# Miniprotein binders against q56419, part 179

Target 1, 326 residues: q56419
Amino acid sequence: MEGRTLEEVQEEVFKRHGVLVPKKELEDLAKALEEAGLLLTEKVEARLKEEEEKLKRERPMRLAGLSYPEGEREARAFLEAFRASYPGEGEEARVLLMPHLEPSRVPEVYGAALAALEKTPPPERIYLVGVAHRPLKEKAAALPVPFQTPFGPALPDLPALQALDALLPFELFNTPLAFREEHSLELPLFFLKGRFPEARVLPLLVARRSPELGEALKVVLRDFPGLLVLAVDLSHVGPRFGDTPLTRTLAEEARRRDLGFLERLAEGEPEAALAFLGANPTRIDGVEVVASLLPLLRERKGKVLAHRLDLEAPTLSAVGAGTLVL
Below, E stands for the ipSAE of ESMFold2; O stands for the ipSAE of OpenDDE; V2 stands for 0.75 times the mean of E and O plus 0.25 times the DockQ between their complexes.

## First folded at step 13 (miniprotein)

Design ic24 (at its last look DockQ between E and O 0.81; V2 from the best seeds 0.00; counts 0 for: pae E 1.6 > 1.5)
Fold by ESMFold2, look of step 13:
Parts: structure tokens; C-alpha cells; sequence
Structure ic24 (fold): chain B 326 residues (1-326), chain A 108 residues (1-108)
């Protein structure tokens, strides 16, 4: 109907089917379709508003029974299996970089994160910084509510969140619906809550780099010490991401970019890590988070504990994941 | 109206808990401080209300921590305190100070 008159529609129907439909009948049909479309839109919007109001009170599990077990007993066994997938020792972390990729795809990478947490004194709070997969109203956001896990609710650190909000030039609590399906928080949180059941959480998302966030967090972390977690994935290569099919050469390049990025971060050189990526030709997921958090990463040295470029055979694509301790 | 309602809710939550745990004198002191905030607001003395709230927030946090209050109650009280702080028109620095004092009191 866009750009067409009822007369044009009427003539086309006559040409194709030999039936002349009166304009009044076409007008009635067009009005009915428009009204039905408006009603559908209104119902969807009402449902989303209802979900938004629920998210202002709590964030329920979305991946229980899919990515991790729903029951606490099974969830603890799941954690131990993942720890066993990494035979090495961890190191104490003040900053932990870990993936948000489906855990079964990179078990030893999550196992390395658990090994690091094993060496880390239980923090008062965890600054969990994920990647927004839905639009935010601002460059970054938080949701100051309990996040449900099989280990019980992960409670928000309300004083630290309010302190952070006070320092930002935008409202931090700005897009509740973006958290509804956000696996970059839910998947790492499963592991973090399982190891630190008493820690409060600052659930943060970055959509686009925000130097303001990093400067504010530097101040907040001085007064509200805790564990900083960058919940990010690395290279995304292959047809699912707009490339030619995965070749040995492309996979080698993705691995080289992933490790070069992580190694420069481990040397306390986050600007060099970003510069090494240039235009980010392998689409490392962590770039916007690292670029936001520069003040917290500078001169902080550490170690890469694990890395995997995981093949998606059906799509001829791959995603990189790593574990870095600073 | 809404600010007074938030202050009354804060009072109810804290005072009920204190009385249930045998802290009648502290409950009276906190009730009086909340009434002082309300009186200051009725007199248009927002500066006094902010000063009283800042000290009260730390006192409530310290008392709840000492009594081993459930995290759920601490969270609910924190929500009310920050709702009141925003409704009083406290500056970003003043809100940051309350947050810092509250956090230090419940962590100790």
C-alpha cells in the first residue's frame, strides 16, 4: 500500500484475477488491516512495559536449563566440572577478564577463571562489566536489582551503584529492558556467584566506549574496593560475522589478534592493546569495554591463563575467548 | 507529600526492626531524628534536613550492621535513604558522601 493508490490496487487485482473489487471494499479492508496492526503494536508495547516494571524489582534467570543447571546441587557439580577442565593453577585477581560465550564451548577458559577466583580473597563486591547486545539509552547502564542464579540472588551493591551514578554525566539506571536477555552478565555471574556467594554485584553494561565510566569507576573503586570483571569475548570471524568461510589463515589471524590483545593488556598497556587491533578486523568483542576502562587497566600487569578460538562447524565461523588476570 | 511518605516508610522499617531486637532507646532516637527532618522540611530548612539525613544514614547503617540485620532489610533501607536523598535535592557530592558513609558502616 506504500506509494500505491486504491485505484492502482484495484486495477492490479483485475489484471491478475479478473475481478473488479469496488473501492469501498478495498477501503474497508485497508482500514481493518491498519487497525489490526495498531492493536498488535499496542499489545506488544504494553507487554514490554510490564516486563520493564518487573525488571525494576529483579532480573530472573533466562539461561537455566539451557547453559547451566537450574538446581543448586547440579549447579555446584557443574562448576566443579568446569574447574577440572583447566588443569593449571590460577593467580589472585583484582581485575579478571573472562568470556561470556556459551560455557560448553570453552570449558577450560571458564575453568581458568574459576582457578583465578580460587586464589582471590572473597571481595565485598564485584564490578561486573558486560557488553550490551541491545541498544542502551546512554553509552553505559546498570540495573540495581537482584539477579537470580541457581545459588540464590546476587544482590546489588546499592551504595556503590548510587555513588557511580552520582559521578556520571548521564543517568546510569537508564535501560532496564536491555538487561532482560543479556547473557554477557548472566553467564559470568553464574560462575562468580557460585564462588563468591556473599559478594554484592554492580551489573554494568557498555554499549559504546565511555571514558566517563572509567574515570568514575576509578574514583568509586577507591572508596568501594572490589573485584573488577570484564565479561567479554574476543575475535568473531567467519560467514556468520560477514567474512568468507573460515580458513586456516583466518583462524591463525584471529588467534594472533586475540593473544596479542590479551598480552598487551597483561603488560599494563591497554592503549597499545587497542592500537594493535587497529580497525579491529577480527571484531574482538572486548574493545568498547577496554576503551571505557583505560584508567583501571593502565600499568596493571598480570597473566593470560587461557585462550581458545572455538570453531562453529555448522556456520564455518569461530569465536575467541580468554582468561586474563591483572 | 511523597518525600514525607518515604521518610515515614524509612522510619517504620528501621524502628520496627529495632524494637523487635530490644533497642527501644535507639528506636526513639532515630524516630526523633526523622521527625526533625520532617519539621525542617515544613520550615523550608532543606539544609538542616540534608545534614540530619546524612548523619542518620550512617547511624542506621551502623546499627543494622551491629544487629546483624538481614541483607534484604539493609537493601530496602538503602533504597529508601537514596530515594529521600534525591527528593531532598542533594548534590552529586552529597549523595556520594552518604553512599560512602553507609557502605563503610555496613562493611565494618
Amino acid sequence: as target 1 above (326 residues)
Amino acid sequence: GDLIERLEELAEEVIRYLKEHGEEELAREIEEQIKDIIEALKSGDTESAIEILTELAETIARVLHRLGAPEELVQKVAILIFQVAKALGMSPRQIYEIAKRFAKAIER
Scores: ipSAE 0.628, ipTM 0.871, lowest interface PAE 1.6, mean pLDDT 91
Fold by OpenDDE base, look of step 13:
Structure ic24 (fold): chain B 326 residues (1-326), chain A 108 residues (1-108)
Amino acid sequence: as target 1 above (326 residues)
Amino acid sequence: GDLIERLEELAEEVIRYLKEHGEEELAREIEEQIKDIIEALKSGDTESAIEILTELAETIARVLHRLGAPEELVQKVAILIFQVAKALGMSPRQIYEIAKRFAKAIER
């Protein structure tokens, strides 16, 4: 709380946790934090430091028992059910774009990703590029530790991560705390680890477009071949995101933006996809990721396997999700 | 000081594992190479230190792979090697080369 208003804290908590804490509760908390003030700041700092030290060893599951089953047997049944929700066949992927939205909201979109993975030879490594929903020190970051899953730990490819770091003009291993609760990696990783238990993983986050990341990855992928996965959502529209309640017109615009973006990516024209969005008025989540990975997306033709704009009824808001193979 | 401590930690982890698996001669060779790196550093011969580390990293990776070392150990060793490489001021190209050789050595 050093110099921040209660409103700024409320907004930050809302941005970080999606929870609007009542101002009174924040006042009471602030008062309790003031009364506990120096000790709480020191305790919080000590706890954050302890958590950061733990993240040097492993990234524990945060969404097990919430978004997916914790037990391996139940997790396998979960994967099968999601695969069954998509009636189509997949295609072999060298690049997979898939969502990171709550799986229960868009089961068939995750099912389409699983269908693509069925047609994909087991990769030695998976480059998993998510969206940073928390600030990063640099434009992008990696966490070079095992990520826990119901299928066992997803092990990092340390040599490939180090090779990538070597080619970047900034330290890749930054902001470990940003990975602690980042669902954009955890949710896709559940499906990826379940399908490819032996694949090593490069867990990457993008906060801001980094052309350097795409150029570096292009070199790394030549010497360290693997599956590239873009874990991104599409449009975010409605009151939760600053719009009016979802209308037919707003939904049609969101779908138009989502599909127009995905189709241009499927044609191997990622620059055209970005240009099509312009100012990104429907807030497509994956823009900074795609903008970072342009060298890897150019001239690759593929197919859109699934798309959904999912309504969150309590907030009259909607989020777009899609699955694309290249 | 921190670099030497990391080299010593690397030595302890690798040598312990090798001795436990009956590779006593190789453990002695690796120990000697780490000592040579430390001596090169003390003498200011960073180039020699980098060369020895580069070859040692590949050797360690191959041996751990051949012996079927636990993935946790392989990861720990990799982290230590790259930390040492960075601390030595190795160029991006040199670090990239170590990474490439290490990955190839542990390829299944």
Scores: ipSAE 0.708, ipTM 0.885, lowest interface PAE 0.6, mean pLDDT 90
ESMFold2 (binder alone), look of step 13: mean pLDDT 81; pTM 0.783

Design ic3 (at its last look DockQ between E and O 0.87; V2 from the best seeds 0.78)
Fold by ESMFold2, look of step 13:
Structure ic3 (fold): chain B 326 residues (1-326), chain A 108 residues (1-108)
Amino acid sequence: as target 1 above (326 residues)
Amino acid sequence: GDLIERLEELAEEVIRYLKEHGEEELAREIEEQIKDIIEALKSGDTESAIEILTELAETIARVLHRLGAPEELVQKVAILIFDVAKALGMSPRQIYEIAKRFARAMER
C-alpha cells in the first residue's frame, strides 16, 4: 500500500474481490490507521517514560522464578546447592571475576565464586561491574537505586556512586532503561547479596572501553574500600554467534583462549591477557570491562578457581564461564 | 525555590528522627545549621552555604550512625544532601569531599 494512490487501492480491491470500496471509506480507514499508529507510539513512549521513572526509585527482580527462586527460603537452599557443586576451597578476593551466564548451565563456576566469598571478609560495599547488553548513552553507566533480590533489597552506596560520578567526564547516571532487564548485574547480585546481606552495591555497566572509568575507580576504591566484581562471560562460539558450526577444534580453541586470558589476569598482567586474545576471535565477553579496569588489575596476582565451556547442543554453540580471584 | 524546598525536606527528615529518639538538642543544632544555609543563600553567599553543608553532611551522617538509624532513612538523607550539593553548584572536587566525609562518618 505504500506508494499507491487510494484510487489504485480501490481498483485493486475491486479487481481481486469484486467490491468497490468508496474512496471516502478508504480515506477514513487510512486516517484511522494513522491515528491508531500515532496513539500506539504515544502509549509506548508513555510506558517507557513510566518505566524509566520507576527505575529512578528501584530496580525490581526480573529473573525470579526463571533463573533463581523467588522466595527467600528457597533462594538460600539454591545458594547452598551451588556451593556444593564446587568441592574445592576458595581464596580471599579483593577482585572477583565471575560469570553472568544462566546459573544452571555452570553451577560449579558459581559455586567457586561462593567459595571465594566464604574466604572474603564482608565488605562495606561491592563494585559490581557488568556488561551492557543494551546501548548506553555513554561508555559506562550506573543506577543508584535499590536492586530487589529474594534476600531483600541490595541498597546502593550513594556516597561512593556520587564520588565516582564526580570524577568522570560524563554523567554516570545516564541510561536507566538499560538496567531494566540487565542480567549481567541481576544474576551475580543474587549470589553476592546472599553471602553479603549487609553490603551496599555500586551497580555499574560497561558498554565500551572506558579508561576514564578505571582511573576514577582506582581513586574511589582507595577512599571507599570494597570488593570489586567483574561480572563477565568468556568465549562465545558457534552458529548462534555467527560462526561456522561448532567443531572440536573451535571448542578447544575457545577453551585455550579462555584459560590463557584468565591465567594472564591471574599473573597481574591484564595488558598481556588482552594482547593474547588478538582480534578476540572467540568473542570473550569480558574484554571491554578488563580494558576499562586496567589500573585495578595490574600487579594483582591470584588464582583461577573454575572454568567451563558450556555446550548448547540445540544451537551447536558454546559459552565460556570462569571464576578468578585476585 | 527548589533548593530551599530540598533543604527544608532534609531538615524535616533528620529533625523528625532525632526528636523521636530523644535528641532534641542535636535536632536544634542541625535546624540552626540548615537555617544558616538558607540565610547564606538569601544573601547570595554561596561559598558560606557550601562550607556549612559540608560540615552538616558529616554531622548528620555521624549522628544517624551513632543512633543506629535505619538504612532506608540514611539513603533518603544521602539523596537530599547530594541533591542540595548539586543545586548549590558545588564543584566535582567539593562533591567528592562531601561523599568521602559522609561515608567515613558512617564507618564510625
Scores: ipSAE 0.703, ipTM 0.891, lowest interface PAE 1.2, mean pLDDT 90
Fold by OpenDDE base, look of step 13:
Structure ic3 (fold): chain B 326 residues (1-326), chain A 108 residues (1-108)
Amino acid sequence: as target 1 above (326 residues)
Amino acid sequence: GDLIERLEELAEEVIRYLKEHGEEELAREIEEQIKDIIEALKSGDTESAIEILTELAETIARVLHRLGAPEELVQKVAILIFDVAKALGMSPRQIYEIAKRFARAMER
């Protein structure tokens, strides 16, 4: 019952099973699930509180052994294989846009990111800006703790994080539980930590466009130089996202929007990139991140290194991924 | 109460490390500066407390860097310093200045 009304559940059960479950039985089940869920909610609240307390110390790996290897040796081989999947050479990045999609789905796109990182001098800091797939208390958030990786902990740059917090009109250190399972940071961080083991990290999430974040970061980056990384996916189309099954027309539209977005960013025209998307009918994931970082993206010319629209066959849905250097 | 406890914790962590590494004179100086912050707070002289903390933060960062302090200690000390700074009601500019000085001290 994640966010659905009893009426919506009743309708879904009716649509799927042809059985109209009486509202009272759903209420009793919801109440039993709520009583079990209140016991679960107290236990879950206690557990969430315990997990929140743990997140004050470190962010553990959640996708190790699933999306990437847990062991360092195997993780290094994984990085090398992903790099090998991209046949091109990279360019030096001051800003890197890369995906946060499951790596196995778009290996060459991550390979392109690795190629760019090979041409990039080791930064002192990585500003890693991901997408919040969970609600945040504020428009953006940071978690000022070590993030575990197979290459050791990615350590936070606490001074730079505090400098950023000081320039924001809201508390940056909010909603720690949103970081617990946020793959938009974990997956890119694997590649970044593997390439730059000594770099400190600023793990940032954007839930909603924050012009204040971009203006603050522009000041912070002057005094605390580093690599800016936008960990964003592109179009999300098909049944999983509310569309019809993927067709040639839908795929062409998704690619057109993805590439049109990336090319305008590569030209140093982030406002034009956003305007090009309009209402964002193909649901480009990175819109709120780009909209937040406009001051950092303006007048920076770069290159699109890779793009893929990856089909998830079981759901006939597709997700766009790209790698851009500025 | 909470501010004084955090200052005491900061003192304990830094002084312990310095004494373990033979920096007894510096440990005494830092202890004295933390006492001065506490006394300034007790007297209502928040401005003096902020000034002392700002210089102390840079000094601590520089010394920990010079001694090759474990990252865990550096992180803990940084958290405590900024917690104290916030609790003192430091302005955004003052917090930013501490952050800038701390980071620069760790680069040298």
Scores: ipSAE 0.804, ipTM 0.917, lowest interface PAE 0.5, mean pLDDT 91
ESMFold2 (binder alone), look of step 13: mean pLDDT 83; pTM 0.801

Design ic4 (at its last look DockQ between E and O 0.27; V2 from the best seeds 0.00; counts 0 for: pae O 8.6 > 1.5)
Fold by ESMFold2, look of step 13:
Structure ic4 (fold): chain B 326 residues (1-326), chain A 108 residues (1-108)
Amino acid sequence: as target 1 above (326 residues)
Amino acid sequence: GDLIERLEELAEEVIRYLKEHGEEELAREIEEQIKDIIEALKSGDTESAIEILTELAETIARVLHRLGAPEELVQKVAILIFRVAKALGMSPRQIYEIAKRFARAIER
């Protein structure tokens, strides 16, 4: 009926079904469908408004029982199993790059992050920088509320968040609903809170590169020292991401891009790491976060602890994940 | 209107906690400082209100730390302090300074 006159619809219905529907009846049906669509939209909007009000007080677990256990004792056993998946030793991190990919897909990559945390003194606070998977009103955002975990609430560092907000040319607390489903914070936070239960958190999202964020964070980290965590994934290749089917050649390219990116970051050369990617043909997820945080990554040397390009056999696609300490 | 409400909320939270812990004299002193902020605002002296709030924020943080206040109360008080600071129209530099002084007092 979309884009056709009611007379044309009436004639088509008669031709197809042998029933003549009065024009008035079609008009009434069209109005009823419009009204029903408005009511459904209002119901969805009301629910989203309710969720937004809840997010002004806390951010609940959404992946408990799906990606990690809900109970505290089971969650601790989960952490131990992931640590055991990485047989190596970590190094102290002042900056940690870790994934936000489903943990069961890359267990040793998360295990490497845990190994690094074992060597890292408990910080006063954690700057957790994820990737916004929903639009933000600005280039970056934060949500200054407790994030629930199986290990108890991860409390926000309100003074540090307010200091950061004060230095930005935009309001930092701008898009609460973007945090509702954001796994790039929730999944790394599970591991971080499990190892540093007393640390406060700055839960940050980047949608688009913001040099202002990096400059502001450089100042804030000086006065509010803590652990900086880049919660990012690497290459995304294959048909699910718009490529040809995953071939040995495409997988080798993705691994080369991932490792070349990480290695240049490990040498303290984040601009060179970005330049190495060029047009980013393998769609490395971490680019906007790294581009935002350049002042915090320059001249900071470290080590790549783990990398995996994880195959999605049903889609003939793959996603890269890595662990880097600086 | 909204600013005075936030100042009253801040006072209630801090003063209640102090009285529950036998700090009646300190509770009265803090109550008077909050009244001084309100009086400065009524006379159009925003500059004095900002100065008093800045010192008060650090004082409250230090006292809550000394008394071993639960983290949930510290969070609630911090929220109220920053709401008051923004309602006063404090500059980004002034808000940053309050945040820094509050954090250092709580961490000690």
Scores: ipSAE 0.664, ipTM 0.877, lowest interface PAE 1.4, mean pLDDT 90
Fold by OpenDDE base, look of step 13:
Structure ic4 (fold): chain B 326 residues (1-326), chain A 108 residues (1-108)
Amino acid sequence: as target 1 above (326 residues)
Amino acid sequence: GDLIERLEELAEEVIRYLKEHGEEELAREIEEQIKDIIEALKSGDTESAIEILTELAETIARVLHRLGAPEELVQKVAILIFRVAKALGMSPRQIYEIAKRFARAIER
């Protein structure tokens, strides 16, 4: 480690392998490597290879005991509390847009999603489309393995995943390490698995808009019907995201963008929703997902059930979250 | 080169499992079919290669299901089959038909 900071190594590993190694683990590894005279790169590569091999079998929980309870009993109580935080009734969803933000920040938005799921007949499968916060080799990816939850493993729908891969011009099963710590799938999956314990899942990530994904999914959904879930956040504003500290004006703009986006989606006009955002100055997280799924969102009318712009006080930043049913 | 390597990887995974479970005759049959695919490709007979792969995929799916193969292996084999199919230049529709046949073979 001649002259590189642990942060630089973490960033390099992230860039190269799409894995964020915890700083503490890097520190321990760095210490061990300093003691062993080994280059950080070889052990890190070996560990990443081991983690990649593990991800061929299952995706373990990463946020259990942090974002949600690890124990099933406590997890059920958690779901009930979140449902109780939303005073309204849901509607049947064929498409559900829900957040992937830390649940404690926007409980009523997750509560609205649960309310919608209460009105939704149990699907055979769930197409769970998240946002890739790590680089993918392709525009989109899937991980066709069980995802661990407090309610048991969410099992993949292999036939439907295979059908989807078949219709895509790229390899769908790419970049498994990007799924290791991807919260955009883990957090919504907790709620989905808790409500639909027998549903199989297609865990999908979008890094860049892929019109091919939407067209392929439209075909797959004919033979493999299921619930489509968009796990996306909305505006990201403030210093954490390159803005000035949150002001009333900035918050109003973020809310305007979020609601204007969701309302146009609720009207069945996803192209109008994207056009409304333009250059996306408030950094709505779900833009690439929506842009990929246009064929599935067109002409579907629905309802916005909840929205919140949540302040992260320590950073004077805010993130938008919403729940939409179609 | 990439296609042959993918076929060899598919063969190795399936043949290993079959031999471990006492299905030596079937392992030999699958090995022969993979060789036939490679030979068809070398001769420029892509159509024959696609036909053999399509039948082989369904056969593998049925056998793995019958033997109670772990989901991890079934998944790995499925991914490899579709990678081979794509590398063969199969159309999305043709590959999709393999996926349907594979799915049906696992459901029975």
Scores: ipSAE 0.014, ipTM 0.277, lowest interface PAE 8.6, mean pLDDT 86
ESMFold2 (binder alone), look of step 13: mean pLDDT 81; pTM 0.779

Design ic5 (at its last look DockQ between E and O 0.75; V2 from the best seeds 0.75)
Fold by OpenDDE base, look of step 13:
Structure ic5 (fold): chain B 326 residues (1-326), chain A 108 residues (1-108)
Amino acid sequence: as target 1 above (326 residues)
Amino acid sequence: GDLIERLEELAEEVIRYLKEHGEEELAREIEEQIKDIIEALKSGDTESAIEILTELAETIARVLHRLGAPEELVQKISILIFDVAKALGMSPRQIYEIAKRFARAIER
């Protein structure tokens, strides 16, 4: 590195490629390049280009063997165990809100999602809308490639994706590298693919609220019917997120915000749900997704099946997760 | 040049599959339609090219579905069709119509 910091390289890569490369990955690459006597920027660019070219073919698993089993047999046992963790029965879903948090943290919430999926007729396609934890070039994006899972590849619905792209005022197929490590799609997709092996998928990410996305999807869903899945977490509170350590008061506020949000969604009042959050002081993750999908959530009544505020003890922080059926 | 190459690639993939499955007559018909698209493009008749492509896309989708074509092939063909459609300068409405017809043709 000719005197450049990792942050400067990260910024340059972001400016050129629209992708925020994790600092750790840059550190590992920098170390490897230093050992090889190579210029960091050129090699980073070359590697990112290679990764982007790979993502034209498929999205590989990143969390297999970490968050869920890699092997199909073990993965099926994993699904069964998660379903067993929720003692209730599900309801048929036309819209499913479920978490994307580490599954082991909120097993019963994923179990509730599985319970809902048991009552849901197999859809032809799943509109899987996640949260972009990396910057996108546009407000939303899609990756029109197979996503690898232990149950085989989740295949994209290319016609429906093209139909959606045609109705959007921006290019839907943007920022492919943002999907490479996006867990908000990978984790829910494990459960969805395990339950609906034949369903095609529309993997969508939202970075910023896009009313255009909701209006376009409303039209697309009429001609291309399917299950809509919102893969979103709820409150993020504690030191990891800029708060004081979790207290009873902070936890109660997070739960109040989470439940108040979900209940208003269950009543078919998504605008009221957003208004209830205001400035979103507990940092509910799914607000931009819900704000984008308002036309699809209006007047749909449903039920909150599960909620948990899960403590991450090492950081004294907590994340909310919920399962909602509409 | 790029558009013609994409049409040729589309033709090769579809025709190969059809011939391998004994659909030689249909393979010839599709080949002729692709030639007609190319000739329409050469003559500057983009509208005719779009019309032929729209009908051809649906026909290909129906045949692939009927023959039980591997999903990988269906996906590859879909990509090629939409790449051609975009390269032809098809309107959002026209692209949407192709997508709708293609999806219906491959519905289970």
Scores: ipSAE 0.724, ipTM 0.889, lowest interface PAE 0.6, mean pLDDT 90
Fold by ESMFold2, look of step 13:
Structure ic5 (fold): chain B 326 residues (1-326), chain A 108 residues (1-108)
Amino acid sequence: as target 1 above (326 residues)
Amino acid sequence: GDLIERLEELAEEVIRYLKEHGEEELAREIEEQIKDIIEALKSGDTESAIEILTELAETIARVLHRLGAPEELVQKISILIFDVAKALGMSPRQIYEIAKRFARAIER
């Protein structure tokens, strides 16, 4: 009925079905459909507002029973299994880059992160910087509430979050709904909270590069020392991401881009790492986070502990994940 | 207004905890400081209110640390302090200073 008159609809129905439907009945149907659409919109808006209010108090687990076990006992065993997937030793991290890809897809990459945490003194707080998968009202955001985990709530570092907010030219606490389903925080947090159960957390998201965030964090980290975690994935290639089906040549290029990026970061050269990617043809996920955090990455040397380009045979696509300590 | 309500809630939470732990004299001192903030606000003296809150936040943090306060109570008190600070119209530099003082006192 796009742009058609009710008379045209009436005539078409008669032509096809031999029944003359009175114009009044068609008018009533059209009105009812419009009313139903308005009610659905109002119901969705009311539900979103209710969810937003709940998120101002706490952030519940969304992936328990899907990506990791819900029960604490099973969750601890899960951590041990992941650590065992990485046969090497870690190194102490002041900055840790780790993935947010589904853990079962890259077990040894998460295992390498756990190995690094074993060598890392327990921090007072963790600056957990993920990638926003929903729009933010600003370039970056935080949610200053407890994040539920199987190991208990990860409590926010409220003084450090307020100090950070005070230094930014925008309101940091700006988009609670963006955190509702944000796996780039929830998945790394499971591992971090399991290893450092007493650390408070600054749960941060980057939507677009923010040099202001990096400058502010450099100041805040001096007064509020802690572990900086870049919770980012690497290359995204294949049809899921707008490419042709993944070939061995494209996979090899994605792997080369991932490792070249990580290795330049490991040399303390984050600007060179970004320049190496150019237009970022393999869509490395970490670019906006790294570009935001340049002051915290410069001249900080370290080591790449693990990398995998994980192939998705059903979708003919792949996603890269790595573990880097600085 | 909402600011006064937040101040009263802050006082209630802190004073109740202190009295439960035998800190009656300190509870009385904190109650007086909250009263002084409210009186300063009623007279339009926002500068005095800010000064008193800044010292009060650090004092509360030191006491909560000394008494081994549960982290959930520390979180609740932190929320109230920063809600009050923002409602007072404190500058970014003033909020940063309260955050720094509170964190140092609550951690050590």
Scores: ipSAE 0.771, ipTM 0.912, lowest interface PAE 0.8, mean pLDDT 91
ESMFold2 (binder alone), look of step 13: mean pLDDT 84; pTM 0.810

